# Ledger of designs, part 34: VH-VL binders against UPF0738 protein ABC2521

Target 1, 124 residues: UPF0738 protein ABC2521, of Shouchella clausii (q5wf04)
Amino acid sequence: MKQYKVSAIEVDEEASTVELEEEIDAQLAARLKPGKRVLVDSDQYAFIYILEDEEAFYAIRFEKNVWPALNEAHKLKTSYYVKLNEHTRLALVDMEEELVFLLENIRGNGNYGEAFEQAVNDAF
Below, E stands for the ipSAE of ESMFold2; O stands for the ipSAE of OpenDDE; V2 stands for 0.75 times the mean of E and O plus 0.25 times the DockQ between their complexes.

## First folded at step 22 (VH-VL; framework fv_rocatinlimab)

Design g4 (from f6 with light chain K31S H93K; at its last look DockQ between E and O 0.04; V2 from the best seeds 0.00; counts 0 for: pae O 3.8 > 2, placed apart)
Fold by OpenDDE, look of step 22:
Structure g4 (fold): chain C 124 residues (1-124), chain A 124 residues (1-124), chain B 107 residues (1-107)
Amino acid sequence: as target 1 above (124 residues)
Amino acid sequence: QITLKESGPTLVKPKQTLTLTCTFSGFSLSTSGVGVGWIRQPPGKALEWLALIYWYDSKRYSPSLKSRLTITKDTSKNQVVLTMTNMDPVDTATYYCARHVFSYKGTYEYFDYWGQGTLVTVSS
Amino acid sequence: EIVLTQSPGTLSLSPGERATLSCRASQSVDSSYLAWYQQKPGQAPRLLIYDASSRATGIPDRFSGSGSGTDFTLTISRLEPEDFAVYYCQQYKKLWTFGGGTKVEIK
């Protein structure tokens, strides 16, 4: 699936805005819906929020470099929105709930690998 | 061990509705990243994807057959059901169900396990 | 819809020979969205290659995939008797579509 890396997270008390390294074209942006699921890439140290349209999945990658900001948002239990382009923003529905679940699941779980677990523990 | 098995009528009359059930084991549709799809193959012809259902109940259909297709899941029974209305002799084919999965890296998808297929003949 | 055109339709070769199968997409496809399957008579397809060049679990190293953009290739470096089958390419960039298949038959 097409993946978009998160370049930054602007954290406010109620809502966090996720910025992407790459802008998504207007046509695709108009079709995208939240997948309400977060996957884990333990090899590349990333949390992946799934987006979808009627044709395919897409991924928003929260890599290790943005984990501090992600943790800040997490601590505040903010809502999450991704800026797809200058004209379109999309709510990352259930992002926080999924993240909480994953963080709990990762801790003490050797299935993700010790190094990844440690990295998560250090960041969150 | 992962297995999938198609079941349903092997003979259908024109204009009737085909209902096929995929019963699987070794995995669950409650698992994030897992889906089940249907692919058919007319005798001596190429493969044609029909439908896919994901763990979170999102569905995809072949655009050309969308109006005739319905895919549902019963996670507790490890079953996925495909219905296809208004069957025609041209729909005669071997129908396969297959597991669809995401990679941990979130970069690719594939159908890694397939049922043996069931031949459905549409004839008066 | 992304259409995949496979060539040749039939490839007649002898065991030990090199097989080169082509899959051309009607539009550019990221390598991450291209897979290859093998199908023997009376059997379901078996995943061979994903991500254009990654071998699925249990697939011998004589199978390799390559390509980018609109042109992809499956190569069997040295055909074994069990390799004579039909091969399909598949894209999953936009839904899922399969090529018409290439039949590798014994000469």
Scores: ipSAE 0.034, ipTM 0.706, lowest interface PAE 3.8, mean pLDDT 92
Fold by ESMFold2, look of step 22:
Structure g4 (fold): chain C 124 residues (1-124), chain A 124 residues (1-124), chain B 107 residues (1-107)
Amino acid sequence: as target 1 above (124 residues)
Amino acid sequence: QITLKESGPTLVKPKQTLTLTCTFSGFSLSTSGVGVGWIRQPPGKALEWLALIYWYDSKRYSPSLKSRLTITKDTSKNQVVLTMTNMDPVDTATYYCARHVFSYKGTYEYFDYWGQGTLVTVSS
Amino acid sequence: EIVLTQSPGTLSLSPGERATLSCRASQSVDSSYLAWYQQKPGQAPRLLIYDASSRATGIPDRFSGSGSGTDFTLTISRLEPEDFAVYYCQQYKKLWTFGGGTKVEIK
């Protein structure tokens, strides 16, 4: 699965713009759709928003370095958009709803892994 | 041919920990979009989802039971393990494991292959 | 949490009759999040319908699903003897919850 790492999140009062380390070319950007699901990579301390294009999955990867900004967007309950390239933005539909569920599901039990749970508790 | 089979104790005493193993063949948990879920059915009652693990070791637990559940996988052995703590007579049920598919064609999810189930009785 | 309410609880019909089974969600569910399962006595559930209206592999044309929002329907156009079973709807928006089931039994 191709993964696109988040370089920054520009948080505003109602909307957050997710920026990637690598832009997505115009052909792929035009066919990408939001997968409406967030996954957890507990081994590498990341939240992953799934995108798809009818042929494959793609990942928008929120690693620990962007968790402070992600927490700001979460506290403000903003909508999320990813800037795919200079001309295209895509709504990350259900991103906040999924994050809310996962943060609560992770809390309190060690059943996602104790180190990962601690890292999430420290950041959120 | 895709098959799944549940194994573990059929009798458990109150307050003990139940450990169930799902052993499967015909697919791999290293495949994007593929996972294994656990569902139980008390005698004469409806189905109740318990937990899911899929790619990236991503996990989800029933919110009301998350403090009692742990799901793990061993991709090399084609196994998924469910642990449930503090068993009670109310937890008497047939426990199923099932293959979960997250379709890359529009984020469809379903359980398409099921094990035969194993009855776990919790009694004094 | 999304609660799925199935009705009727029991549907008593004869072979050859049309069965209409209802699944109502406590809040709106995109059709892409709705599935139906059949469970015959003593057996594990079997996937019938996904995406509210798409038949799973090997499912006969007499099974059809429809609906959107909060109201979903499974229809069996002409009941065969092997169709007498319990039917469950299931949604997977955030969580995977099942309805209480509709038992289709022979009259």
Scores: ipSAE 0.739, ipTM 0.884, lowest interface PAE 1.2, mean pLDDT 90
ESMFold2 (binder alone), look of step 22: mean pLDDT 89; pTM 0.900

Design g5 (from f6 with heavy chain S32T; at its last look DockQ between E and O 0.89; V2 from the best seeds 0.83)
Fold by ESMFold2, look of step 22:
Structure g5 (fold): chain C 124 residues (1-124), chain A 124 residues (1-124), chain B 107 residues (1-107)
Amino acid sequence: as target 1 above (124 residues)
Amino acid sequence: QITLKESGPTLVKPKQTLTLTCTFSGFSLSTTGVGVGWIRQPPGKALEWLALIYWYDSKRYSPSLKSRLTITKDTSKNQVVLTMTNMDPVDTATYYCARHVFSYKGTYEYFDYWGQGTLVTVSS
Amino acid sequence: EIVLTQSPGTLSLSPGERATLSCRASQSVDKSYLAWYQQKPGQAPRLLIYDASSRATGIPDRFSGSGSGTDFTLTISRLEPEDFAVYYCQQYHKLWTFGGGTKVEIK
C-alpha cells in the first residue's frame, strides 16, 4: 500500500486542510476517492486515512508529529480536506466520525498496547 | 479453498477468561483489504459482532465489551486470537470467526467466509 | 450505534411464493456497507448481498436487494426448498451491527 505522510494540518474554524510531504501526480489525484475508513498503526504511532482508486488502496498517514494539529481539528470538529497537489483537493469523508470512535475504542483497556494508549491519552 | 476454524474450550466457569483461536487457510492477513472478525450468537438469538483485526494490525472492539476483549494476530501462523475476560452465563453462545473484506472497488465490505463456529457454554 | 430492525420476525410461505424481507435502520446508513446473510440451522451464515443490491459469488438471481437511507429490502422472487432459513441484514457505521433476523419457514 503506498503511503503519503502528512506534513501539516492547517486548522480553520470549520475546515482543516491536510498537507502532504509528497504531491500526488495529476493522473492518480483525479482517480482517488475517499475510503471512509481510518486505521491505526499502533507500532508507528499513526492514524491512517484510506484512499482508493479502483485498483488499489493508498494511505494518508497522520504520524505523531502532527497529532497536536489533529487534536485541534478534532476539538473543533472540522471537516477535513487533503491537498493532493496544486490543483486537487479531496474531502476526507467520515474522518472525524472514525477518529472519535477510535479515540474512545483505544482508551481504558490496554488492548491496543499500553504505550500506544498512553501516547493517545497524552495527545488527545 | 478458503477455510476458517475456531478452537478453544467449549465449557468455561463464570469469571474465567475465554481464549479462542481462529486458524485459517487460503488467504493471508498480509493481503491489503483483508481482516478477520469475531461474531457470536447466543442460542436462538441474533448475531453480535465482537471485534475485528485488519490487514494492518488495526483493531476495533464492540464498545460495550471492549474492556473484556483483546484481539491479536500471528500472520506467519495464519491465526487470530480472541480473549474475553470475566465470562458470565449470558456469554454462552456459538462463536464464529469470519474473513472480512474491505474492497477498493466502490468501498464495499462484507464477511464472506465463516468458520463452522464453536459453542462455548458458561455455567457454574 | 445503529440499530437494524428486521420485519417480519417470521415469514411463513410455500415453495414458489415471493418473499419480501425488511431491514430498517435507526438512522441513515451508507448502502455500500449494507449486507444480507442467510443462515440455515446448525450452519454458519452465508453472504448473499453486499452494497445493498450486489449478489455475492454463486448466489442465484432470485435473490435481490434494494434500498437506501433507512429502508432496505431483500426479495426472493420464487422460494426454493433450500431458501427456508433465517436472514440477517448487517451494516457498518464505525462498528458492525446485525439485525434481529427474519425466519422464512415452510407453511
Scores: ipSAE 0.846, ipTM 0.932, lowest interface PAE 0.8, mean pLDDT 93
Fold by OpenDDE, look of step 22:
Structure g5 (fold): chain C 124 residues (1-124), chain A 124 residues (1-124), chain B 107 residues (1-107)
Amino acid sequence: as target 1 above (124 residues)
Amino acid sequence: QITLKESGPTLVKPKQTLTLTCTFSGFSLSTTGVGVGWIRQPPGKALEWLALIYWYDSKRYSPSLKSRLTITKDTSKNQVVLTMTNMDPVDTATYYCARHVFSYKGTYEYFDYWGQGTLVTVSS
Amino acid sequence: EIVLTQSPGTLSLSPGERATLSCRASQSVDKSYLAWYQQKPGQAPRLLIYDASSRATGIPDRFSGSGSGTDFTLTISRLEPEDFAVYYCQQYHKLWTFGGGTKVEIK
């Protein structure tokens, strides 16, 4: 699965824009759709929003370095959009709702690794 | 051919911890879009989802039971393990593991293959 | 949490008859996350329908699903003897929930 790392999150009161470390070519960008899922990579300390086209899944990786910005967006309950390239933006449908659910789920009793849980608790 | 099979104790005392293992074949948890979930069914009652583990180490738990549940996987052994603490007679049920599919071809999801289930009785 | 209410609780019919099973959600459900399962006595559930209206592999065409929003229906056009079982609807919204089931029994 192709992974795209988030380089930054521009947080506005209503909407947050997710910037990627690399641009996605126009052809692929035109096919991508929101997968409406956020997964957890506890080993690598990342939240992963799933994108998809007709052929495969793709990952938008929110690694630990962008968690502060992500938390700002979360606190404001913003919508999320990812800038795939200069010409294409994609709504990350259900990003906030998924994140809320996961955060509540992670804040359980050792359901994830202690170190990961602590990191999440520190950031959010 | 895809198969799943639950194994573990069939009798548990109150306050003890239940450990169930799901051993499967015909698919891998390293495959994107594939997960394994646990669903239980008290005798004569409806189905209740308990937990799910995706590829990566992403997990989801029933909110009402998350404090008692832990789900883990060993991809190399094609096994998923569920632990449930502080068992009570009310937890008496048939416990199923099932393959979960998250499809990129339309964001479909379902449990398409199920184990035969194992009846776990909680009794002193 | 989205609650799925299935009706009727029990449906008594004869082979060859049409069965209509209802699944009502407490709030709107994306049809792509609505599935139907069949469970025979002593057996595990079997996937029948996904995406509210798509038949799973190997499922006879007498089974059909329809609906959107809060109202979903499973229809068995002509009941076969092997169709007498309990049927569950299931939805996903951050977590997975099942309906209470409808038992289709022989009259």
Scores: ipSAE 0.759, ipTM 0.927, lowest interface PAE 0.9, mean pLDDT 95
ESMFold2 (binder alone), look of step 22: mean pLDDT 89; pTM 0.893

Design g6 (from f1 with heavy chain K105H; at its last fold request DockQ between E and O 0.82; V2 from the best seeds 0.86)
Fold by ESMFold2, fold request of step 23:
Structure g6 (fold): chain C 124 residues (1-124), chain A 124 residues (1-124), chain B 107 residues (1-107)
Amino acid sequence: as target 1 above (124 residues)
Amino acid sequence: QITLKESGPTLVKPKQTLTLTCTFSGFSLSTSGLGVGWIRQPPGKALEWLALIYWYDSKRYSPSLKSRLTITKDTSKNQVVLTMTNMDPVDTATYYCARHTWSYHGSYEYFDYWGQGTLVTVSS
Amino acid sequence: EIVLTQSPGTLSLSPGERATLSCRASQSVDKSYLAWYQQKPGQAPRLLIYDASSRATGIPDRFSGSGSGTDFTLTISRLEPEDFAVYYCQQYHKLWTFGGGTKVEIK
């Protein structure tokens, strides 16, 4: 699965814009759809928003370095858009709802991994 | 041919830990879009989702049961394991594992192949 | 959380009749999240419908689904003997929730 690391999140009152470390070419960007599901990478401490086209899954990867900004967007309950390239933005549909569920689901008896749970508790 | 089969104890005493193994064939959890979920059904009652693990080792648990559940996978053995602590007579049910499939077209998720189920009775 | 309420609890019908099964969500649910399963006695559930209205592989066209928002319907246009079973709706926004089921039995 091709993963695109988030470089920054610009948090505004109504919406947050997610910036990537690399641009997605126009052909792929035009085909991408929101998967409306967030996965967890417990080993690398990341939240993964899934994108898809007719052929494959792709990931928008929120690593710990952007968790402070992600928490700000979470507290404000903003909508999320990812800037795929200079000309294309895509709504990350259900991003906040998925994050709310995961943050609560992770908290517990270490069944997502104790170190990961601790990192999430420290950041959110 | 896609098959799943549940294995584990059929009788458990109260407060003990239940461990169930789902062994499957005809697909791999290394395949993007696939997962395995656990669903139970008390005799004469409705289906209840317990937990799911995705191909990415990402997990989700029923909120009311998350403190008692752990789901793990061993991709090399084609197995998914569910552990449920502190068993109680109310947990008497048929436990199913089922393949979870995420379709690219509209991000549909569903359980398309099910094991035959295993009845677990909790008494003492 | 979303609660799915199925009605009626039991449908008693004769072969050849049309069955109409209701699933009502406690809040609006995008139709893409809604599926239907059939469970015959002593068997595991079987996927019938996804995306509220799309038939799964191998499902006869006498089964159809419809609905949006809070109200979803499974219809069996002409009941066959093998259709007497329990039917569950299911949604997967954030987590997987099943309805209480509707038992379709022979009158």
Scores: ipSAE 0.847, ipTM 0.926, lowest interface PAE 0.7, mean pLDDT 92
Fold by OpenDDE, fold request of step 23:
Structure g6 (fold): chain C 124 residues (1-124), chain A 124 residues (1-124), chain B 107 residues (1-107)
Amino acid sequence: as target 1 above (124 residues)
Amino acid sequence: QITLKESGPTLVKPKQTLTLTCTFSGFSLSTSGLGVGWIRQPPGKALEWLALIYWYDSKRYSPSLKSRLTITKDTSKNQVVLTMTNMDPVDTATYYCARHTWSYHGSYEYFDYWGQGTLVTVSS
Amino acid sequence: EIVLTQSPGTLSLSPGERATLSCRASQSVDKSYLAWYQQKPGQAPRLLIYDASSRATGIPDRFSGSGSGTDFTLTISRLEPEDFAVYYCQQYHKLWTFGGGTKVEIK
């Protein structure tokens, strides 16, 4: 599964813009749709929003370095949009709802890994 | 072609930890969009989802039972393991593992193949 | 958490009759996240319907699903002897929940 790392999150009061380290080519960007799910990488300390087209899944990685910004967006309950390239932006549908669920699911137990749980609890 | 089978103790004492293993064939947890979940059913009662692990090694737990549950996978062995701590007679049930399918063709969320289930009785 | 309420609890019918099973959600459910299962005595559940109205592989066309929002229905147009079983609806909203089931028994 192709993965794209988040380089920064620009947080506004109503909407947050997610910037990637690497731009996605125009052809792929035009086919991508929100997968409406967030996965957890407890080993590498990342939240993963899944994108999809008709052929495959793709990952938007929110690694620990962007968690402070992600938390700011979370606190404001913003919508999320990812900048795929200069001309294409995509709404990360259900990002906040998925994040809320996962934060609650992680909190209070070590079944995700104690170190990871602690890191999440410290950040959010 | 696709099969799942639960294995583990069928009798557990109160406060002990239950460890169940799901061994499957016909598919791999390295395949994007696939996962394995555990669902239990007390005698004569309805189904209850417990936990799920995705191909990405991301996990989700039932909120009410998350503190007691751990789900892990060994992709090379085609196995998923569920541990449940502090067992109680109320946890007596048939435990199923089932393949979870998330298709990029459509945002589906269902369990399409099930093991035969294993009855676990909690009694002193 | 979305609660699914199935009705009736028990449905007594004869072979050849039409069966209509209801699944009501406590809040709106995306149809793509609604599934139906059949469970015969002593067996594991079997997937019948996904995406609210799509039949799983190998499922006879006498089974059909419909509905949207909070109201979903499983219909068996003409009951066969092998159709007498318990039926569960299932939804996804961040987690997975099942209905209480409807038992279709022979009259």
Scores: ipSAE 0.908, ipTM 0.958, lowest interface PAE 0.5, mean pLDDT 96
ESMFold2, look of step 22: ipSAE 0.834; ipTM 0.930
ESMFold2 (binder alone), look of step 22: mean pLDDT 90; pTM 0.910
OpenDDE, look of step 22: ipSAE 0.866; ipTM 0.951
ESMFold2, fold request of step 23: ipSAE 0.826, 0.824; ipTM 0.929, 0.927
ESMFold2 (binder alone), fold request of step 23: mean pLDDT 90, 90, 89; pTM 0.905, 0.910, 0.901
OpenDDE, fold request of step 23: ipSAE 0.906, 0.907; ipTM 0.957, 0.958

